# VH-VL binders against q96il0, part 149

Target 1, 167 residues: q96il0
Amino acid sequence: APERGAERRDTAPSGVSRFCPPRKSCHDWIGPPDKYSNLRPVHFYIPENESPLEQKLRKLRQETQEWNQQFWANQNLTFSKEKEEFIHSRLKTKGLGLRTESGQKATLNAEEMADFYKEFLSKNFQKHMYYNRDWYKRNFAITFFMGKVALERIWNKLKQKQKKRSN

## First folded at step 5 (VH-VL)

Design ml25 (framework fv_belrestotug)
Fold by ESMFold2-Fast, scan of step 5:
Structure ml25 (fold): chain C 167 residues (1-167), chain A 120 residues (1-120), chain B 108 residues (1-108)
Amino acid sequence: as target 1 above (167 residues)
Amino acid sequence: QVQLVQSGAEVKKPGASVKVSCKASGYTFSSYGMHWVRQAPGQGLEWMGYISPSGGSTSYAQKFQGRVTLTRDTSTSTVYMELSSLRSEDTAVYYCARETDYGEWYFDLWGQGTTVTVSS
Amino acid sequence: EIVLTQSPGTLSLSPGERATLSCRASQSVSSDYLAWYQQKPGQAPRLLIYDASSRATGIPDRFSGSGSGTDFTLTISRLEPEDFAVYYCQQYGDSPYTFGGGTKVEIK
């Protein structure tokens, strides 16, 4: 097929018709955008000898991703629902039906929709502020644990070098 | 008014399954995920699992993996918790609890609870 | 999993006194994602505090949360008759989301 998508880059080179990352990959994989959140999920590689600290970091990253996906899925659904309710209310006020004579969804002009967007953004300012707060808290925690994992790996390498020298 | 209304009390025999419902009203159902929490008589609260707003993602506590299934029906604004292979230790009050307006994982809205008794 | 230990198990106080409730985590709670709930007999829990110290909407200012990492405290500065209940802490920093065993605040 002539269409090149990013999703196809991580598929097996054989004639596989579905996107499927290698089961034994040694790295994280990025998937297609979620239908509702429009965010790309990351599938995390789990090492065979994962330390408790590495597990905590991975779980924190997975949980942060799920939280992020859920927030944006909620936001997008709320936006769509309130937009439809606003359009319905305004069309009813004008004495118009929800559908045009051609059967398409009836819409409002740009000026009327600007009223909705302004109201929606104002109404959701606090929600956005709390999202940013939580986002920064989560990323700080992830960075902190990434640092701890890095130090653990350096320490283990130094211990292994000392052991080899002693043997 | 925003509320969660759960199904009535259930009495089950060991080895049976129970399915508890939680009907939402007063808010946009499809915009919120739902958690399930139980409480054994005289004991504390125990988190069981979570179902996302779309129903496409679920998370279960390890203790209940393989026995609990969370589902949702958007046409009836209802979330379900099904627990299989019931034991006497599953005797508890089961609560549904909604995530916050901001998608945060603490609970500002709770159902009234459903008592499930597992006896011979 | 993170185990939350609440102490004391029972706190016997009179109206007007200060209540101090402890919640200790077996390991650090990520981003201080800790909530406190109040539960009365026959009722579902009620959210009091989230993010360790943020008071929920409609909760009186006599309720305050503090702490970070592994040590968290719920303080009721001046007990009212309606405050005699069981209190639970909950962490949501790492799955599974765990609750403490509860502290019962009782009269006298």
Scores: ipSAE 0.000, ipTM 0.440, lowest interface PAE 18.6, mean pLDDT 79

Design ml26 (framework fv_ebrasodebart)
Fold by ESMFold2-Fast, scan of step 5:
Structure ml26 (fold): chain C 167 residues (1-167), chain A 120 residues (1-120), chain B 108 residues (1-108)
Amino acid sequence: as target 1 above (167 residues)
Amino acid sequence: QIQLVQSGAEVKKPGASVKVSCKASGYTFSSYGISWVRQAPGQGLEWMGYISASSGNTNYAQKLQGRVTMTTDTSTSTAYMELRSLRSDDTAVYYCARDTEYGSWSFDYWGQGTLVTVSS
Amino acid sequence: QAVLTQPPSVSVSPGQTASITCSGDKLGDEYAYWYQQKPGQSPVLVMYEDSKRPSGIPERFSASNSGNTATLTISGTQAMDEADYYCQAYDSSTDYVVFGGGTKLTVL
């Protein structure tokens, strides 16, 4: 299979983070939108005394973010590639060049693109349905663990108050 | 037309590292993910992890966290799996497999497998 | 972590229907996938997303997923179907893929 020459997309190296939160952040930090997924990454703050339950919640949120980023990065790249191929095929059919006289990319009007959008949505309908199902399932789980963490924090505060009164 | 071709068999000493390659052809490499699955002699299939060819994002099985690294080289349409600190129980046939679509987890094409033997 | 349980062995006579089950708590919420593996060969996807057949897989292969049990059904079983069969599911709570222990199908 031929490699992707001019279509090759700029991708950040795996294992080398270019996402730099503020050094002394005491809260979750939200970064700029990722080039491929167009989603804003969250860098989670880790408290010095994080409980095992708080760690589970944080890891669940981190895993959900990674899953979400991966889905949309792949979807956006696939969309862009298939859109480009569709435009090129239709321009060749019309006897038009890939570039205008001004050097800009030649494009199709909205009516001509309707066929592409219809096919893309149809082709990806099931994938998006499963994405939405899994997204809701993950958010349900996150909400459940957030409730558990909240109850743990309330219980610990009550324990501390009782200990002070007992001493 | 669609093929995944893996590197050849390897024999390693305990504590060494192994890097298995998986060269894809016949499809747009960056549009699909690659999962790695291993199988010890006479045993079942064990999922090791996944890498996106487009984003480079990885997801590793809990048991292998800290020992495995998955990478891709889009210029050669090749995926790599490196396993470090090898133990005798890492002796297995290692497979790469194409994930047809993110969210479906169907492995529709598999490499031929790479036997990695870890012995003294 | 989720566990998928398969019977280790299933035997069937040629022309009869074979049923291979796969049980796990996550199957009620997740898709099941099935793979066939013959000795010395790579696995082959035979069923995906609970009940769908890939191109090239005979119509005598079918599958379902109900409650906590997924079932692969081979009608009119042939000698060529003798193989190890693995179920697979995705666990959305851990973002991991899990395989069943495998079932050896013998066609006598």
Scores: ipSAE 0.000, ipTM 0.452, lowest interface PAE 19.8, mean pLDDT 80

Design ml27 (framework fv_ebrasodebart)
Fold by ESMFold2-Fast, scan of step 5:
Structure ml27 (fold): chain C 167 residues (1-167), chain A 120 residues (1-120), chain B 108 residues (1-108)
Amino acid sequence: as target 1 above (167 residues)
Amino acid sequence: QIQLVQSGAEVKKPGASVKVSCKASGYTFSSYGISWVRQAPGQGLEWMGYISASSGNTNYAQKLQGRVTMTTDTSTSTAYMELRSLRSDDTAVYYCARETDYGEWYFDLWGQGTLVTVSS
Amino acid sequence: QAVLTQPPSVSVSPGQTASITCSGDKLGDEYAYWYQQKPGQSPVLVMYEDSKRPSGIPERFSASNSGNTATLTISGTQAMDEADYYCQAYDSSTDYVVFGGGTKLTVL
């Protein structure tokens, strides 16, 4: 039996897909689109000699991906629910059934659907603004740490080169 | 102190349902997943399924699909596993275990186990 | 359909090296993990990602994974090591976790 109670807690499935590459892969893996967010998850390869700085960057990228996946999974779920409610409401108002003679889902004309899309986008404007703000903050942090990792890798190559010359 | 504490033993009749709880403490609940593993008397470990505490995404063992449901309650840091249409061969100790996300699929922390006995 | 095969029993004398194998096609591509379970107790992780040892696990525990066979090795085996040992792997094609059938280690 469906359970809605008085107020439904925020329990919509979202976030990163569990599907992962073979564990011995030496590369990052891009998975299939997540069922809910429609975004492809990236599972990051963890080198055996990962530095603390590389680990911090990887975790930041993983956390950002999870946040991004959860946002879009929830947004897509909300969109789908409101779209179905809108369609059912309009069909009921017109006295039409939910299925065509061939058993296909009955649909609304383009003008009516355009009204729904406009309303949905307007309603969610503030939410998308906060998403963009946080997205920029996260990408700034990632770029900063990418720069630090790049410098660390250059330094390590220089150390290796100096050691070879000491032979 | 990090730990998983499970609900107490249950005795059920065939056809009934059981819901086992697993309360996490000492770590950030949403940063890890929870797997459920059962063990029939004198038998080995059998993986039942997984739930992500952050996303709520689940994946259930094929044998149990349609009979098992896994949920979480982030406000109480508790995971739940409900098994329906119980049969005598569901008699087992049921464990919850903490599983890492993002490239690490092993169980570093286990609950104490919940014995579920299905008999008439 | 992934299967991990372990011998049902292994016996060693105190101080000898115990070797427990785990075989399966998925081990060529996936990490092996090992759990120790004593009667009436929950499993305890003893080795992870083929060869890594968790904090608190004695140095005499080691493991490897080569080809399709993972091996748990206990050097200088002690009476306290007597337990059931389970290997585990992840099957990325099904998104399922698979356990081996378990090996009872007897220290005589």
Scores: ipSAE 0.000, ipTM 0.488, lowest interface PAE 12.4, mean pLDDT 81

Design ml28 (framework fv_pabinafusp)
Fold by ESMFold2-Fast, scan of step 5:
Structure ml28 (fold): chain C 167 residues (1-167), chain A 120 residues (1-120), chain B 112 residues (1-112)
Amino acid sequence: as target 1 above (167 residues)
Amino acid sequence: EVQLVQSGAEVKKPGESLKISCKGSGYSFSSYGLGWVRQMPGKGLEWMGYIYPSSSDTTYSEKFKVQVTISADKSISTAYLQWSSLKASDTAMYYCARDTEYGSWSFDYWGQGTLVTVSS
Amino acid sequence: DIVMTQTPLSLSVTPGQPASISCRSSQSLLHSYGDTYLHWYLQKPGQSPQLLIYEVSNRFSGVPDRFSGSGSGTDFTLKISRVEAEDVGVYYCMQYTEFPYTFGQGTKVEIK
């Protein structure tokens, strides 16, 4: 029976290894790759006078990042588990142990592994199709709001230019 | 939908050669092993051997190692069981069965069987 | 080779009554991977064997919950809580723990 609490979360004692943007930064910050998704997180800069449209765009980008991180973390975990199961299953079928005489993990040849990859991709085709469709919709929405924010910034610059000229 | 379709019944004389087939569909043929199981008239099930189509690696029960040859053609999703010289004692129903998906090592889907009758 | 022994060899059951089949292996079926690869198959008259229970206690897709498996090591049991007419056939246990893979001799279940 597996022990409860087998999965644990460790943090560095110093705390300095945690992702923290510099205090003086006025730009978005890109962090190190996430342990599970292997994607770099982006910490978004929030200006003091953020408009409602700018806030909507930022939140949409943050939500999309979180969705993307979760999808790939889960996909990578599933891939790793199924790959390990496949290797163990094939080795058992051949009457072979999990380790060689030298103590190294026994492995399958490239042809056998190619078969696993084909099956994995085929099995996950519909899941990836839905991911791609949602990704398209999210990027369309982000582009749309980016356009609105750009128009708002142009309008505000025109207003500021007009104020300077009126004075 | 996973299906294993076997070739039709055979009536042969001792000393003749024979090759029967098992065609897989509805799944990635090369990704799963295929086993062969014999059932003599009125008797139970005996595992004969196994093939992994991707590599053409075969494994046989010692009892069957010299009696039969297992092979596969992945381009047409078909596995074969072959005798070079049949004996009356080879009279039996022969089943092919797919090895289970990862983590559950069993035979999950079975062919309908091929009856082989060997008599003079 | 691991020898699989089933008891009883034949069983006559009144519809709606329970049935129990035992399967014993000549050595432990606990694999070094931590799982026990004991499976139960049903062969109905004139049909191919079909998977009922895999890895001791897991019901295969579409198998009614009146079927249950239990056991560990060398002693395993298949139980049918209420036998129905469609449950008639020969039941086989199989070990997939050690090569070569072996079946029990079978238990015939009939309705009276």
Scores: ipSAE 0.000, ipTM 0.459, lowest interface PAE 20.1, mean pLDDT 80

Design ml29 (framework fv_cofetuzumab)
Fold by ESMFold2-Fast, scan of step 5:
Structure ml29 (fold): chain C 167 residues (1-167), chain A 120 residues (1-120), chain B 111 residues (1-111)
Amino acid sequence: as target 1 above (167 residues)
Amino acid sequence: QVQLVQSGPEVKKPGASVKVSCKASGYTFSSYGVHWVRQAPGKRLEWIGYISASSGNTYNNQDFKGRVTMTRDTSASTAYMELSRLRSEDTAVYYCARDTEYGSWSFDYWGQGTSVTVSS
Amino acid sequence: EIVLTQSPATLSLSPGERATLSCRASQSVDYSGDSYMHWYQQKPGQAPRLLIYDASNRATGIPARFSGSGSGTDFTLTISSLEPEDFAVYYCQQYSEDPYTFGGGTKLEIK
């Protein structure tokens, strides 16, 4: 039979975070780090009278967040998988087991890991360059639309003031 | 004795999701990863993915990207595999298997299998 | 991905005979002196059972009549003298490169 009650228990059984902002939120909310990407998600507030331009900005920000989450989730999984494969391969070459006496995962020292980090960075150099390029393009677009939304809000306020003064 | 015990057979319609469980006993659950492998009638074994029992980190075959979700519950020593958007081609026996103690990238203990049938 | 081809697809023999099963990989499964080729036995209605790991090592509890050999792309599973319980399907499996892949299987049947 398995040993019961002797092992550490976590309060988050599935590891899946549920991000639920307060019911009466009128602002964007930042959640806990995602399990896979390790990035904090933003839950965007949607105003009752959202303009088409405001909707475009919000959707662009949401799409950029999803793109960013997916990229880093995939990158982190690839890194973890290849790191584990490298460690297992090196331990196997040395005739060592995959677990320590305590049952903990066996590991390599920093000097031994240097080859893996060098190879991983070189292998992913072009991918990271494309990520940076796309990230800058997305941020430029977001900044541009943020400016347009700001101008729209100023213009609408001015129109409301003029209407009040003429009535 | 090391044992992996899976949930019972499932019959699903196309487009549905199925969730299979795999309860481990006879070893320290957090020390070994869990793999998922399927076999359609008369066909070869096909690897689906892996979950670390300790960290919960997953890695899956690209053929299943976007459709498979693997989780685990360390307090219950149970691993789960959920496959969504089912189609007839997903009809197979689904196995969980333990990452080997030999460090060989092989599977030393297997569950009994869960039959999943997808038909309209 | 590495494609594994097993031959023959079906092998008909009698108890007491020697069985030789082949598995060929589309590219080398060797890395740092090890061959990441493994063999499984599967009986009807049962899960696979690990027989041989790293080309030539017997898993715990596997009878001495089972042996594995080979390196690179050409691997062999040998059963020196067949017992009645050995009639089953045998699969090879590699993980020299992602993803994990399996051969198509060799069915060993009674003549």
Scores: ipSAE 0.000, ipTM 0.448, lowest interface PAE 22.4, mean pLDDT 80

Design ml3 (framework fv_ebronucimab)
Fold by ESMFold2-Fast, scan of step 5:
Structure ml3 (fold): chain C 167 residues (1-167), chain A 122 residues (1-122), chain B 111 residues (1-111)
Amino acid sequence: as target 1 above (167 residues)
Amino acid sequence: EVQLVESGGGLVQPGRSLRLSCAASGFTFSSYGMNWVRQAPGKGLEWVSYISSSGGSTSYADSVQGRFTISRDNGKNSLYLQMNSLRAEDTALYFCAKDSEYGEYGWAFDYWGQGTMVTVSS
Amino acid sequence: QSELTQPRSVSGSPGQSVTISCTGTSSNIGAGYDVHWYQQHPGKAPKLLISDNSNRPSGVPDRFSGSKSGNTASLTISGLQAEDEADYYCQSYDSSLDAYVFGTGTDVTVL
């Protein structure tokens, strides 16, 4: 039997905002970019007669979205913090204050910032490799289940045709 | 080699609290949902709680709802179960278990820890 | 809490086949949710034996097989061996409880 109306209760993850689709939406809706991850969330429409396989696909896509948004929110925060710490450290080494004479935050030139980018990329190389690996694996799984859902829909259409012939 | 190691169990009086930990290794911990499953001495398996890969979604068995809190620290590859208002009926071996696949669905648990014993008695 | 019904015990002689049933309701197995099977030897953690109704994980002998029809799933052990003497549990998901549910467990004895 289809799992109509059965939906797991949960709350949006900390640091990841939720949005509402337009009124009377009967399809997926794409929202504005998340403040922290800068990724656009997708709100998934739940059909009244969603099959277990369709629910499996939808929940995989929803969980992958949350996983992806958390990764990038954390990465963006880490980048910003380490960048500020690097600038602070270099300015201290030069004997310069954290602010310019005009009261604005002091910055480093492009040549000096190249050291930070090199260090950040090197430090995070393994983390990004694991992210990319898991991202491809997740997308392969999503594609696989999309195929299964498509086959289920074809089978259901064939069953409906056979049922009409039998009745 | 995937390993899950539970700790934190012990003897505790009714009404008190206990926190269980599960240390994970050998897989990308941050990519999989995790579960707590318990087994009372001489009894069957009972699912206790679930947490999604990001920690954004959690669920609990009715018997522990409002008393237990599941959490995770992906930076430390660790899963936790905070158990409050413990009852004699909570006496069990508590297992940490990993979802077999990505996403939130009725997945199998492909790896289990050895369990940590919690005894609630006066 | 066990929400799926299994026989308390099943017995057989070496080389024979035994089948363990797992009966659910319209909110779990009957709703089309997959059924998984676990083997537990005394004093040990459960081991995944069958996933997604009929899939065998790496290292599980092909004499173990699973099937599902309607509200009932079955685990069949062919060519029964002494080391198969263990407790067996089925597992599914229940949409009305929004929870994983386990079977009552079956003790398999090899005579």
Scores: ipSAE 0.149, ipTM 0.683, lowest interface PAE 5.3, mean pLDDT 84

Design ml30 (framework fv_ebronucimab)
Fold by ESMFold2-Fast, scan of step 5:
Structure ml30 (fold): chain C 167 residues (1-167), chain A 120 residues (1-120), chain B 111 residues (1-111)
Amino acid sequence: as target 1 above (167 residues)
Amino acid sequence: EVQLVESGGGLVQPGRSLRLSCAASGFTFSSYGMNWVRQAPGKGLEWVSYISSSGGSTSYADSVQGRFTISRDNGKNSLYLQMNSLRAEDTALYFCAKDTEYGSWSFDYWGQGTMVTVSS
Amino acid sequence: QSELTQPRSVSGSPGQSVTISCTGTSSDVGGYDYVHWYQQHPGKAPKLLISDVSNRPSGVPDRFSGSKSGNTASLTISGLQAEDEADYYCSSYTDSSTYYVFGTGTDVTVL
């Protein structure tokens, strides 16, 4: 049968890359671009005595990163699938085989591919609009909570200064 | 069990429009290319139109180019054929047909057909 | 022209072999290996019998075979049986603007 054996994936959905920062990192770590999403993952450092607001901000940033990576992984997968279908359809229409005499995958020239790229971008305009809307909403929320965390840190420093003055 | 059920056929006047539908079940509809093939009463088969699995590419027979539009809704497991500027020679039984393999134009499953009659 | 040429009818007795030819040009049958055969019983939808010149789909008896030489593809039915009485159509990809073309059809009668 045309079935593949599959290894159990413990913690990540299939099609999502795995990446770990160096063990001795005490700060956020930025990794190499993901194969599927082409985005650099960020691993967030968890400080001692993280406040509820700091935890909320960190989780919001982690959730936004996961959403963003999944969107682009799916978009790139859709692009690859539709590109392959377009190439195969055009080659079949021209009476050409799917592989060259050397056994390589047959491809179309740049002029032939231009129509595909234009059509793909046009068809995905609405999807990209929704992505941009949600991206701005998420970044607004992140900025808002960053401001709240900054205010909390200023307030706590002022409180510590007042206590030092009192004692 | 793979099933393809066509609907929308009927009697129409020359120059008018008609829309055919094909409801698919028993396979992953979004993974396969789809076709329309017609057969005039007592005559042979004629390929009409093709649409890829994603809807990203379409093609048409010269006899219907510019008049017919093939489309699909993968969320509804449905294939459509919009027929404009109908002519008497478009009178035929219209079959919905599924591609056997990715990129192949051999058709492994066919519906029972829906009859379109273009007459006064 | 736009249709592949098949004989109108072919007849045989049970147990005999019959061959149906499908003749095109270098723009279709002669140029490419995208030649298929369909069987159609009266009042029924066509059924794929042979794909890509000689490939038999699952469930098709091995007494059905396909081949191609030059501009002509052939369907051979060996050990002819009563249930083989049907219309047979070849089809091919074409590099012309029609992209896909069917043959004129052959009526097989079992005498």
Scores: ipSAE 0.000, ipTM 0.438, lowest interface PAE 21.7, mean pLDDT 79

